# Designs tried in a protein design chat: miniprotein binders against BTB/POZ domain-containing protein 19 (BTBD19). Part 7

Target 1, 291 residues: BTB/POZ domain-containing protein 19 (BTBD19), of Homo sapiens (Human) (c9jj37)
Amino acid sequence: MEPLGLVVHGKAEPFSAALRSLVNNPRYSDVCFVVGQERQEVFAHRCLLACRCNFFQRLLGTEPGPGVPSPVVLSTVPTEAFLAVLEFLYTNSVKLYRHSVLEVLTAAVEYGLEELRELCLQFVVKVLDVDLVCEALQVAVTFGLGQLQERCVAFIEAHSQEALRTRGFLELSAAALLPLLRSDKLCVDEAELVRAARSWARVGAAVLERPVAEVAAPVVKELRLALLAPAELSALEEQNRQEPLIPVEQIVEAWKCHALRRGDEARGAPCRRRRGTLPREHHRFLDLSFK

## First folded at step 29 (miniprotein)

Design T32R (from P2T with E32R)
Fold by OpenDDE base, look of step 29:
Structure T32R (fold): chain B 291 residues (1-291), chain A 81 residues (1-81)
Amino acid sequence: as target 1 above (291 residues)
Amino acid sequence: STIVFIRIWAWKHSPERIIAWAWEMAREYAERGYEIWIRIYGGSPDMLREILEALKELLEKAGLKVEVEIKDGTIYIEARE
């Protein structure tokens, strides 16, 4: 009879603390990373990285050549986020901070660290605020993180006025902005939303070196121009002549809604109110069925 | 072999700038004998295809062996001698 071995467990804390001491420690290190724009050297241990992460297993290969380990360059990864990843890989724990969690989340997705990704997602939701939410939404849309996307949209719906005034809002991709503009629950008036979209498109135009109208083209169709009063629509039309933002056809369709005293959702002119839509006289003729 | 890993956010730049920047970085490191890994996140499927095709052509023209994939809205490029 093979002697029945009993599995016994030591304390986890001393074990984790010992491994934590190896994070960015050149002692026994056999790999160096050059990380971030500052080109910070970060020391690591191939065996620990490879056994915990398939990405690093592939990146580091099997045998360090006999020479000085050639540094792996991670030129676009923030050093703080990379150190957090190493802490997790070495200890199965990590200290997360609001200012860096999205970078850690990005790294977790990038390196295929599912458990770290889930921990980051839980943390982001807990620390979500007006300054973080648009950047979190961008990350969620970029990596297809559906639950985070839903939480970010819901947060922006509750804090619409403040969120639309953030730098993060101005830096959203068209793909990330679209879910917001589709929301019936935004707590902003359509005139304010048009102004916000224009500001967003101006920033995008400067960054992408494209005309404002071209940058706006993917998203402007979600603006509900039929909710604007005739005077506001005329003012928008004049502004649009000076600075093209919205296709003329979409403005014409809004005028048709006024003339016909009905919304024509079938023709791509949504007339549904948003939660923050200010009442106007012509809204009584719009089929405002809040479904 | 020494590896350079390059992450690019596609929504922050024009396709032309992404291609130019990625190529400039790739060329610099290729000349130093590095293996090049590029990941590009975000952008429309059409934009990603455009970027991928252009980068593949440039890297291959430089004499590199190039492996490419588009998966889940992400470009994956690995290039080596």
Scores: ipSAE 0.656, ipTM 0.884, lowest interface PAE 0.7, mean pLDDT 91
Fold by OpenDDE base, last read:
Structure T32R (fold): chain B 291 residues (1-291), chain A 81 residues (1-81)
Amino acid sequence: as target 1 above (291 residues)
Amino acid sequence: STIVFIRIWAWKHSPERIIAWAWEMAREYAERGYEIWIRIYGGSPDMLREILEALKELLEKAGLKVEVEIKDGTIYIEARE
């Protein structure tokens, strides 16, 4: 009679609680991490890290050398995010918070923790608000997280005026800003969008130590200047002389749209209205269809 | 050997500052016998190439063996004695 083995399961909660007690515990620890700019010491267990994560398996190698091992340094990783990663590795559970979830998501992507990544993505979508959405969009664009990117863009489309006034918006990369500026569904007028792009470019100019126009160059093509009234274009030209933002050729192309009374998408300047575009007299001559 | 892992967001700084900061940090730990792991996320392809070439040259001049890759808009650098 072949012994019929039956798999039986203990309670998950006591098991996870016991392992949680080892997180950042020097007892039985055989590795120390120095984490973040504050250089916080975090204690861990090599066997638990290596069996749960290929990144740590590679990072820690096979055997610690003789003596007290030198600490592994994670110089630019936030400590809170690293502790959340450890919690997940040790317990298969993690407490996520709105203020730190994007850093945990970043760490999950960085360390190849697919299940933790999915849990973070689900949580971000649930807690998404005006203050978080631009930072979430940046992470999504940076790591190619297409579904999160779509959700962030859709959220900003619904909350455009508030989102464009956030610190997160000002800190976007050009690559992250482009999907927003391409949206026909933005609920802002083009004059406001030009102002927001200028503010964004000013912050970028300071951070990147480059001229405002150079920082703006990748994105300014997505501004639909043909939607502006003649008086607004004249005001933009004057402002652009004082502080260069937009190439003169792009402003000239907007004037051609007024002169010809045609929106010609074939010339590369989008003449389509956005959802938030305020009506102007000349719009009756433009192609206002959404793609 | 013990590893130092450095993450950098490329859109938050100029290429020159990224290179200088990453090199300073890498040098400090290399002198202490650490293996250097650098990941740089974001930035334009041209910017990433510029940063990678500069860091590779600096690390090699320091006598390190350097392995580099650009994949999916991310720089991966590993340097060791």
Scores: ipSAE 0.734, ipTM 0.912, lowest interface PAE 0.5, mean pLDDT 91
Fold by OpenDDE base, fold request of step 30:
Structure T32R (fold): chain B 291 residues (1-291), chain A 81 residues (1-81)
Amino acid sequence: as target 1 above (291 residues)
Amino acid sequence: STIVFIRIWAWKHSPERIIAWAWEMAREYAERGYEIWIRIYGGSPDMLREILEALKELLEKAGLKVEVEIKDGTIYIEARE
């Protein structure tokens, strides 16, 4: 008979506190990280990292060659986020902040820390606001975090005008902007959305060092130009001559919708209204049926 | 071997800038005997392919053994002597 052992548990708090004292502590440390653009030195313990995270097991699994081990360099990871990861690895707890949670989430995804990822996701949803939502959407789209993406889109739908005016909106990738432009529930008029898309494309053009039209090309198809009045389309055409944003063919297709008095969803850009679409005279002829 | 880990957000810069920056950083650490890990997130499939091919070529020309993968819109590069 194997001796009947009883599993007994000590207090979790003193245990976690003791391990927390090792976070960024050079005492008994056998690895140094150089973290972020500021190249901050962070001290850690190989055994703790390797037993808690497969990424670090792989990263640290190579025996240090003879001599002073060169630091592991995490060149683009914010130090605050890395320290939060260490806190979680050492203590199974972490203090999350609104200003850094997306970086911690990014690190959790990057390092395969599923539990930390889930905790970050829960926190992000709880603290989601107009200033955070676009950046959260970007992270969600980048890492395929479907539930977070849905929550961010839904939040932006409810706060569309404010969200479109944020810096975070201007910094979205095309891939992150697409889900927004596809939404029928955006609480903005299409003319405002075109203006927002232009502003977004201008910022992207400067950052990516590409023409505005090239930056806009992946997303402009989601603009529902048929919702614009003839005068607004004419103004858009003139603006588009001065600053190309939208392919001429897409504007022509919008004019065809006016001429044919049919919103043929089958042949072109969707003619369905958004929640924030302001009524125009020609909308009575558009098949605006929300499927 | 010590590792340098490089994360890059592909939508924040042109492919040319990404390649140049990643290469410059990789080269600096390769010369120091580091193994290079690069992850590039986001971007179009075409952009990612362009970046991957360029970085692979540069790293191989530097005499490194390069392992590359594109998975789920992410570039994974590991390069070592």
Scores: ipSAE 0.731, ipTM 0.911, lowest interface PAE 0.5, mean pLDDT 92
Fold by ESMFold2, fold request of step 30:
Structure T32R (fold): chain B 291 residues (1-291), chain A 81 residues (1-81)
Amino acid sequence: as target 1 above (291 residues)
Amino acid sequence: STIVFIRIWAWKHSPERIIAWAWEMAREYAERGYEIWIRIYGGSPDMLREILEALKELLEKAGLKVEVEIKDGTIYIEARE
């Protein structure tokens, strides 16, 4: 066969370094971004952004506007995360850090950068710890990142006491909290979990400007009140009078288990133990069918 | 037209506050000739519908052409003159 030509390659590192020198560099820049809460200016190059990213292709359009162009505003992306995205677009490589990787991941999802998203996901799971895991879970639930969600839930199940005490836990959305409350593998006693849920709902009430009971409504049925001892249920009723959290009907169902000395026949999630459930005397009858 | 991209986490704010904040930013930049892109992430379906209907009405009352969609728990709004 006649060869029509051969592809040959120069060294990648000097090529990448040359392009890296253009990140946030006003030389040859034809677009300026204003990013984040601090309104930081970032200089960029339309050809690199548009050819590497369909989101920026749509955002920037085909040609610069006439005259001196107005800055493109990206209202909440942190500057560090945006610069990481630019580095990746310019050089096909980026250095990731634990303190910023969730914001880089968020930007990768928003801008449709599938490879950067996958690289960030791999990094997050490697650096996951008790102080990061709830924020990572929230990102996973927000963007439907099933692999990350599964890893975060498993991590929290293994480190439940510490994780449920974090600020990240208090700031979870209801949708992100539900997978945790549904878990039989959570290493926390139900009395403590009820307290954690109330703390969570108080923070949510402040930010959503809604009553605690309204904030808690999507999640409270996942609390397994039949596992509480009578004294604990009585204390919960008094707390509920002072600060409503749990519908009275749910508390009544738990009292019926005690009064009838039988578990609920309705396939009893309210009486199913978790890995961290501490024993109580009445638990001995919860597995009995009501006949 | 130049773009302003507005991102909001719905679980961190009341619907009323989200509507007010998004509207104020959108109005300010629309007066400066910007095209408005809004993404609002998270929230219940009822909450998102309330927010979307209110913002669409405000933006259309301001004379903008508005394209809206709710997909996978996210509101997408693009508004231009």
Scores: ipSAE 0.775, ipTM 0.929, lowest interface PAE 0.9, mean pLDDT 89
Fold by ESMFold2, fold request of step 30:
Structure T32R (fold): chain B 291 residues (1-291), chain A 81 residues (1-81)
Amino acid sequence: as target 1 above (291 residues)
Amino acid sequence: STIVFIRIWAWKHSPERIIAWAWEMAREYAERGYEIWIRIYGGSPDMLREILEALKELLEKAGLKVEVEIKDGTIYIEARE
């Protein structure tokens, strides 16, 4: 039988500190990155990147090129986030900050760094607030991070009026906005939600260079117009003539609900109140089905 | 060859601007001998197909060998030589 050996460990902090000193350090560096829109140079070490990360193993290849190596370009990752990724790869630890954690999370997903992704997710949940939550929701929807998405939606449901007024809300994709508009737990009145959707669509129209109505098309059916009072529907019609947002057929359907003084069982969500729905006299009739 | 990795958030730009920006950057680095990796996240399926078709055509006209894929709402493009 071969002799039995034991694994023993030195102190972790001096080991990590030595490796951390190599982050963005030209000493022994054999690769340079140019990162972000500022095109910042970051020095790194191929052996550490390749052995710790399959994405970098593929990106850097097996051998350096001939001559002085050209920098690897990473077009939009912020320098701070990239340095955090390097710190993690070099030392198996990283200091996370609220202002940069979503960019570190994005990089972790892109580079296939499963453990860093999970560490970032835990941190995001701990530091979530009104000013971060919509950007976090966008990241969650973009990368299919279901647990983060559920936490963000729940947070917005609990802080609806403040969250819907943030810049992060206005910058959401249609795909990220849909879960919010589908929620019965949203604590805003439908009249205010229509105004928030118009503001969102105006921002989207400017950046996408498309009409407001085209930007809003993927989400407008989630607006529950039957909950609006007749005066509010009339005001919406006037606004819609000046700046189309909602198809006229959807507004007509809401008017039919008022004229018939009944909800229709087949109508589904468009008649259903939300947690924040303010009462209107006609709401007493919306729960009725035709018989 | 060395890599340029280009990331674009599709919901933040018109399709025309995405195509122009990605092509401009890809052409610049391809002329310098880089292999081009592009990921475009988000956007509607029709928007993504429009962008992919245009970029593939431009890159192939530039003499590059192009591999493309749309998966889970993301365009993946790798172009070399």
Scores: ipSAE 0.758, ipTM 0.922, lowest interface PAE 1.2, mean pLDDT 89

Design T32R (from P2T with E32R)
Fold by OpenDDE base, last read:
Formats: C-alpha cells, sequence, structure tokens
Structure T32R (fold): chain B 291 residues (1-291), chain A 81 residues (1-81)
C-alpha cells in the first residue's frame, strides 16, 4: 500500500513575507543586476529567478564559474519596474503604482510573465486617466495588446479634447495614432484634429530628424478633409504651402467633393462624420451613415 | 558569459540614431567580454529590416557570431564571441 499522504497548507502570508525579505537583499544572493541608466545594483537569487521565469533561466545560463560573477546588465530597464518584477517572482504578489505600471507591464511582456502581464493590464484599466491613456495606447499597439488598445481608444473617444492636448498624445508613434484617426467616435471636429495632427507631426519631425510631411505621411490619409468648409480648406492650403503636412492630392480630392456635391464613397475619401464633427452647410450632401 | 540586455523603442528615434546608439553600447560591452542581447520594439517592417541589417553587419565586422530574428514587429539580436 503506497503510504497515503495528505497535502497540508501553511499560511501563505508569512511565507510570502519571508521571500519578500530576499528582494534586493545581498544576503544569500548569487547574482547582481546593474539596472537602468543610473546603473543601480540589484541583488537577486538565481534559483528563484530561474524556476519562475524562462527568460531569466536563459539569461543567467549555467552554474556560475569560480569567482565573483560579473553583473548582468539591464541597461534600459527602470529600476522600480525591475524591483516590481522581482517582488512578483519571489512572492507571487506585487504592489502596482500608476506612475510605473506601464514599465512593469513592458517588463512582464518582455520576460514572458503572462500572469504579471494580466495583473498589470487589469490595473491599467482601473487607473486609466487622460494623462496615462496615450502612453498606455502606445504600449498596447507596440505589443499587440488588443483589449488594452480597445479600452484606450474608447477612453480617448470619451475624453477626446483633453487627450489630444496631453504630452502623451504628442509622443505617440504613427502606428499608435492610426487607430485614433480611424475612429468615427472621436468627440472632436476635423479642423481641431488637423491642428492636433500638425502638432504631433512637428514633435515627431524634431525627434526623428525627418520632414514634417514625411512623419505625417502614414496618418494624414485618415484625416477627413472633405468635412472642412471651403474657407477652412483654403486656409489649410495656404498653411500647407508654408509648412507641408498633407499631400496636395488629398486636398484636391476634398475640393472635388465640394465641387461634385457627392460624398462619393466610391473614390475612397472618408466623408463620414465623427461624433464631434461640427455641422457645416455642405454636410447635407455627404452620405452621413452614422455607424 | 555575462549578458547585457538592451531594449530600444524604435519610434522614439531615427533609424540612424538607433543603429549608432545600439552599436556604441554593444561595442563597449563586447570589448568587456559580454554577450549582447538587443530587443527593438515598435518600428515599421522596413525600418526594422534596415536597422537589423546594419546592426548585423556592424556586429559581424567586430568578429561576433550574430543570431537575428524579426518576429511580431520586434527585432531580436544575440551576439557573442
Amino acid sequence: as target 1 above (291 residues)
Amino acid sequence: STIVFIRIWAWKHSPERIIAWAWEMAREYAERGYEIWIRIYGGSPDMLREILEALKELLEKAGLKVEVEIKDGTIYIEARE
């Protein structure tokens, strides 16, 4: 008869508290990380990292040779985010903060920590505000986090004017801005959206060291210029001569919509209103299917 | 060998700046006997290809064995002696 063993469980809290005391503790540590731009030393335990995460198992490799092991360098990881990752690996719990959760989420994705990723995603959604949402959208688009992307877009649709005025908006990639510009539910007028896109492209031009028009090229196609009045189009043309943003062909297409008084969906120019589109006289001739 | 891990956000910099910065860091640590791990996120397919080809060439000219992959819009580079 195999001895019938009974599995019994100790208290989880004291166990986790004991392991938490090892986080960044040089005592019994057999690996040191140099983390972030400040080159902060962080002490860890190889066995705990390797058993919890395949990324760290690969990173730490085989048994440390004789001598003081050289530190592993994580040159671009914020120290606070790395410490949060360690807390989770050691204790199966983590204290998340609004100011650092996106960096923890990034680390979780990077290291293949699926459970931590899910916890971060849940927290981001709970603490989402106008100042965080564009950065959260950027992370979502970058890592293909579809649910977070949808939640960020929906939040920006509800808070469009405030969101477009944030620093986070100006720092979006073209790939992250595209989902916003495709939305029929944005609560802004197209003239305001063109101004926001110009501001975004100017920041991008400086950072990427490319012309404004080149930076804008991936996204300007999503601007619905046919919604602008003739006077607004003329003003846009003049501004575009001084500072190229939009291809002349796209402006000409908007003028054709005015001349033909047909929102020819057939020619591919989006003439659909957005939720925030201000009414203009010519809109009565546009096939305005509010979806 | 000890590893240096480098993460780069591709949309925050020009391809030229990314290549220059990544190479400078990689060279510094390679000279110290480190294995180099690079991950680059968030670029267009064309940009990622350009960056990858340039970095691969630079690392190989330095005498490193280079393993590279582009997967799901991410560059993965591992380089060692």
Scores: ipSAE 0.721, ipTM 0.907, lowest interface PAE 0.5, mean pLDDT 91
Fold by ESMFold2, last read:
Structure T32R (fold): chain B 291 residues (1-291), chain A 81 residues (1-81)
Amino acid sequence: as target 1 above (291 residues)
Amino acid sequence: STIVFIRIWAWKHSPERIIAWAWEMAREYAERGYEIWIRIYGGSPDMLREILEALKELLEKAGLKVEVEIKDGTIYIEARE
């Protein structure tokens, strides 16, 4: 028989408040961080970080080093997000805000804080809206967060026209944009989607210092040009002459669909309608299925 | 050694700017005795390879022992004296 004993508990709130008082507090601090582009100093406590986080265990080591230690530099994490991580590590709780949760999520992934990551994911889903969803999608694609990615794609599919006009859309990587352009469920017409893709590529060209056509190359095959009417294709050709975006071969393939009045033989990229595809007369020849 | 952790979003910068910025940060801190940790997220495989090869060469010429890896679309670099 094992010796009898009882686990008894003090009040959680005063205990948590005491530990929270140590966040960014130089009292008893044995490590200083310099964080973000602001290079803000943040005081912390090695034992509280290392006991709950392998990333900090590796980053800090087991000893503070000789003499007066130099600060650890974390070059891009915003101060608010880093303080949230510390608060969570010290107290097992944290207040999340819409304006910073994606940065806290990023830090949670980078530092291997599985529980904080899950809490941030749940919060992102609850506060997801048209203005946040593309940035959230980018985070999901960057870090392989499949459930968040699926939720963001579904949200954008349901709010396509609004989402495609956001700054977040224009700033997506090609890898994040691909799942959207592959979707049959987008509620946007292909003519509008081509315009959105050109806007996206123009922003990327300025940022990457590369031609628009080079920026667009990874994604342009997903544009379903056969769905466009002849007048729309003609306008696209003129725009492409002034600012190349789409390989001429892809435009030629779309013209073949019109000339041959058959989708199957001229189909180079998907000719399938999307949920938001507006009807056109020539779709009679492309919208053939065995179902 | 104390660590500087440098994170870069590859889709937000040209490869040339990424190399220059990461090298400038790394050189500054290496001269102060820091160990350098670099993570570069989200570029194409060719872009990441170009960046990694250039940064590895620069860091090795600076006398650092460099460990590099590309995994899951991310460059990981650790450089120490």
Scores: ipSAE 0.767, ipTM 0.925, lowest interface PAE 0.9, mean pLDDT 89

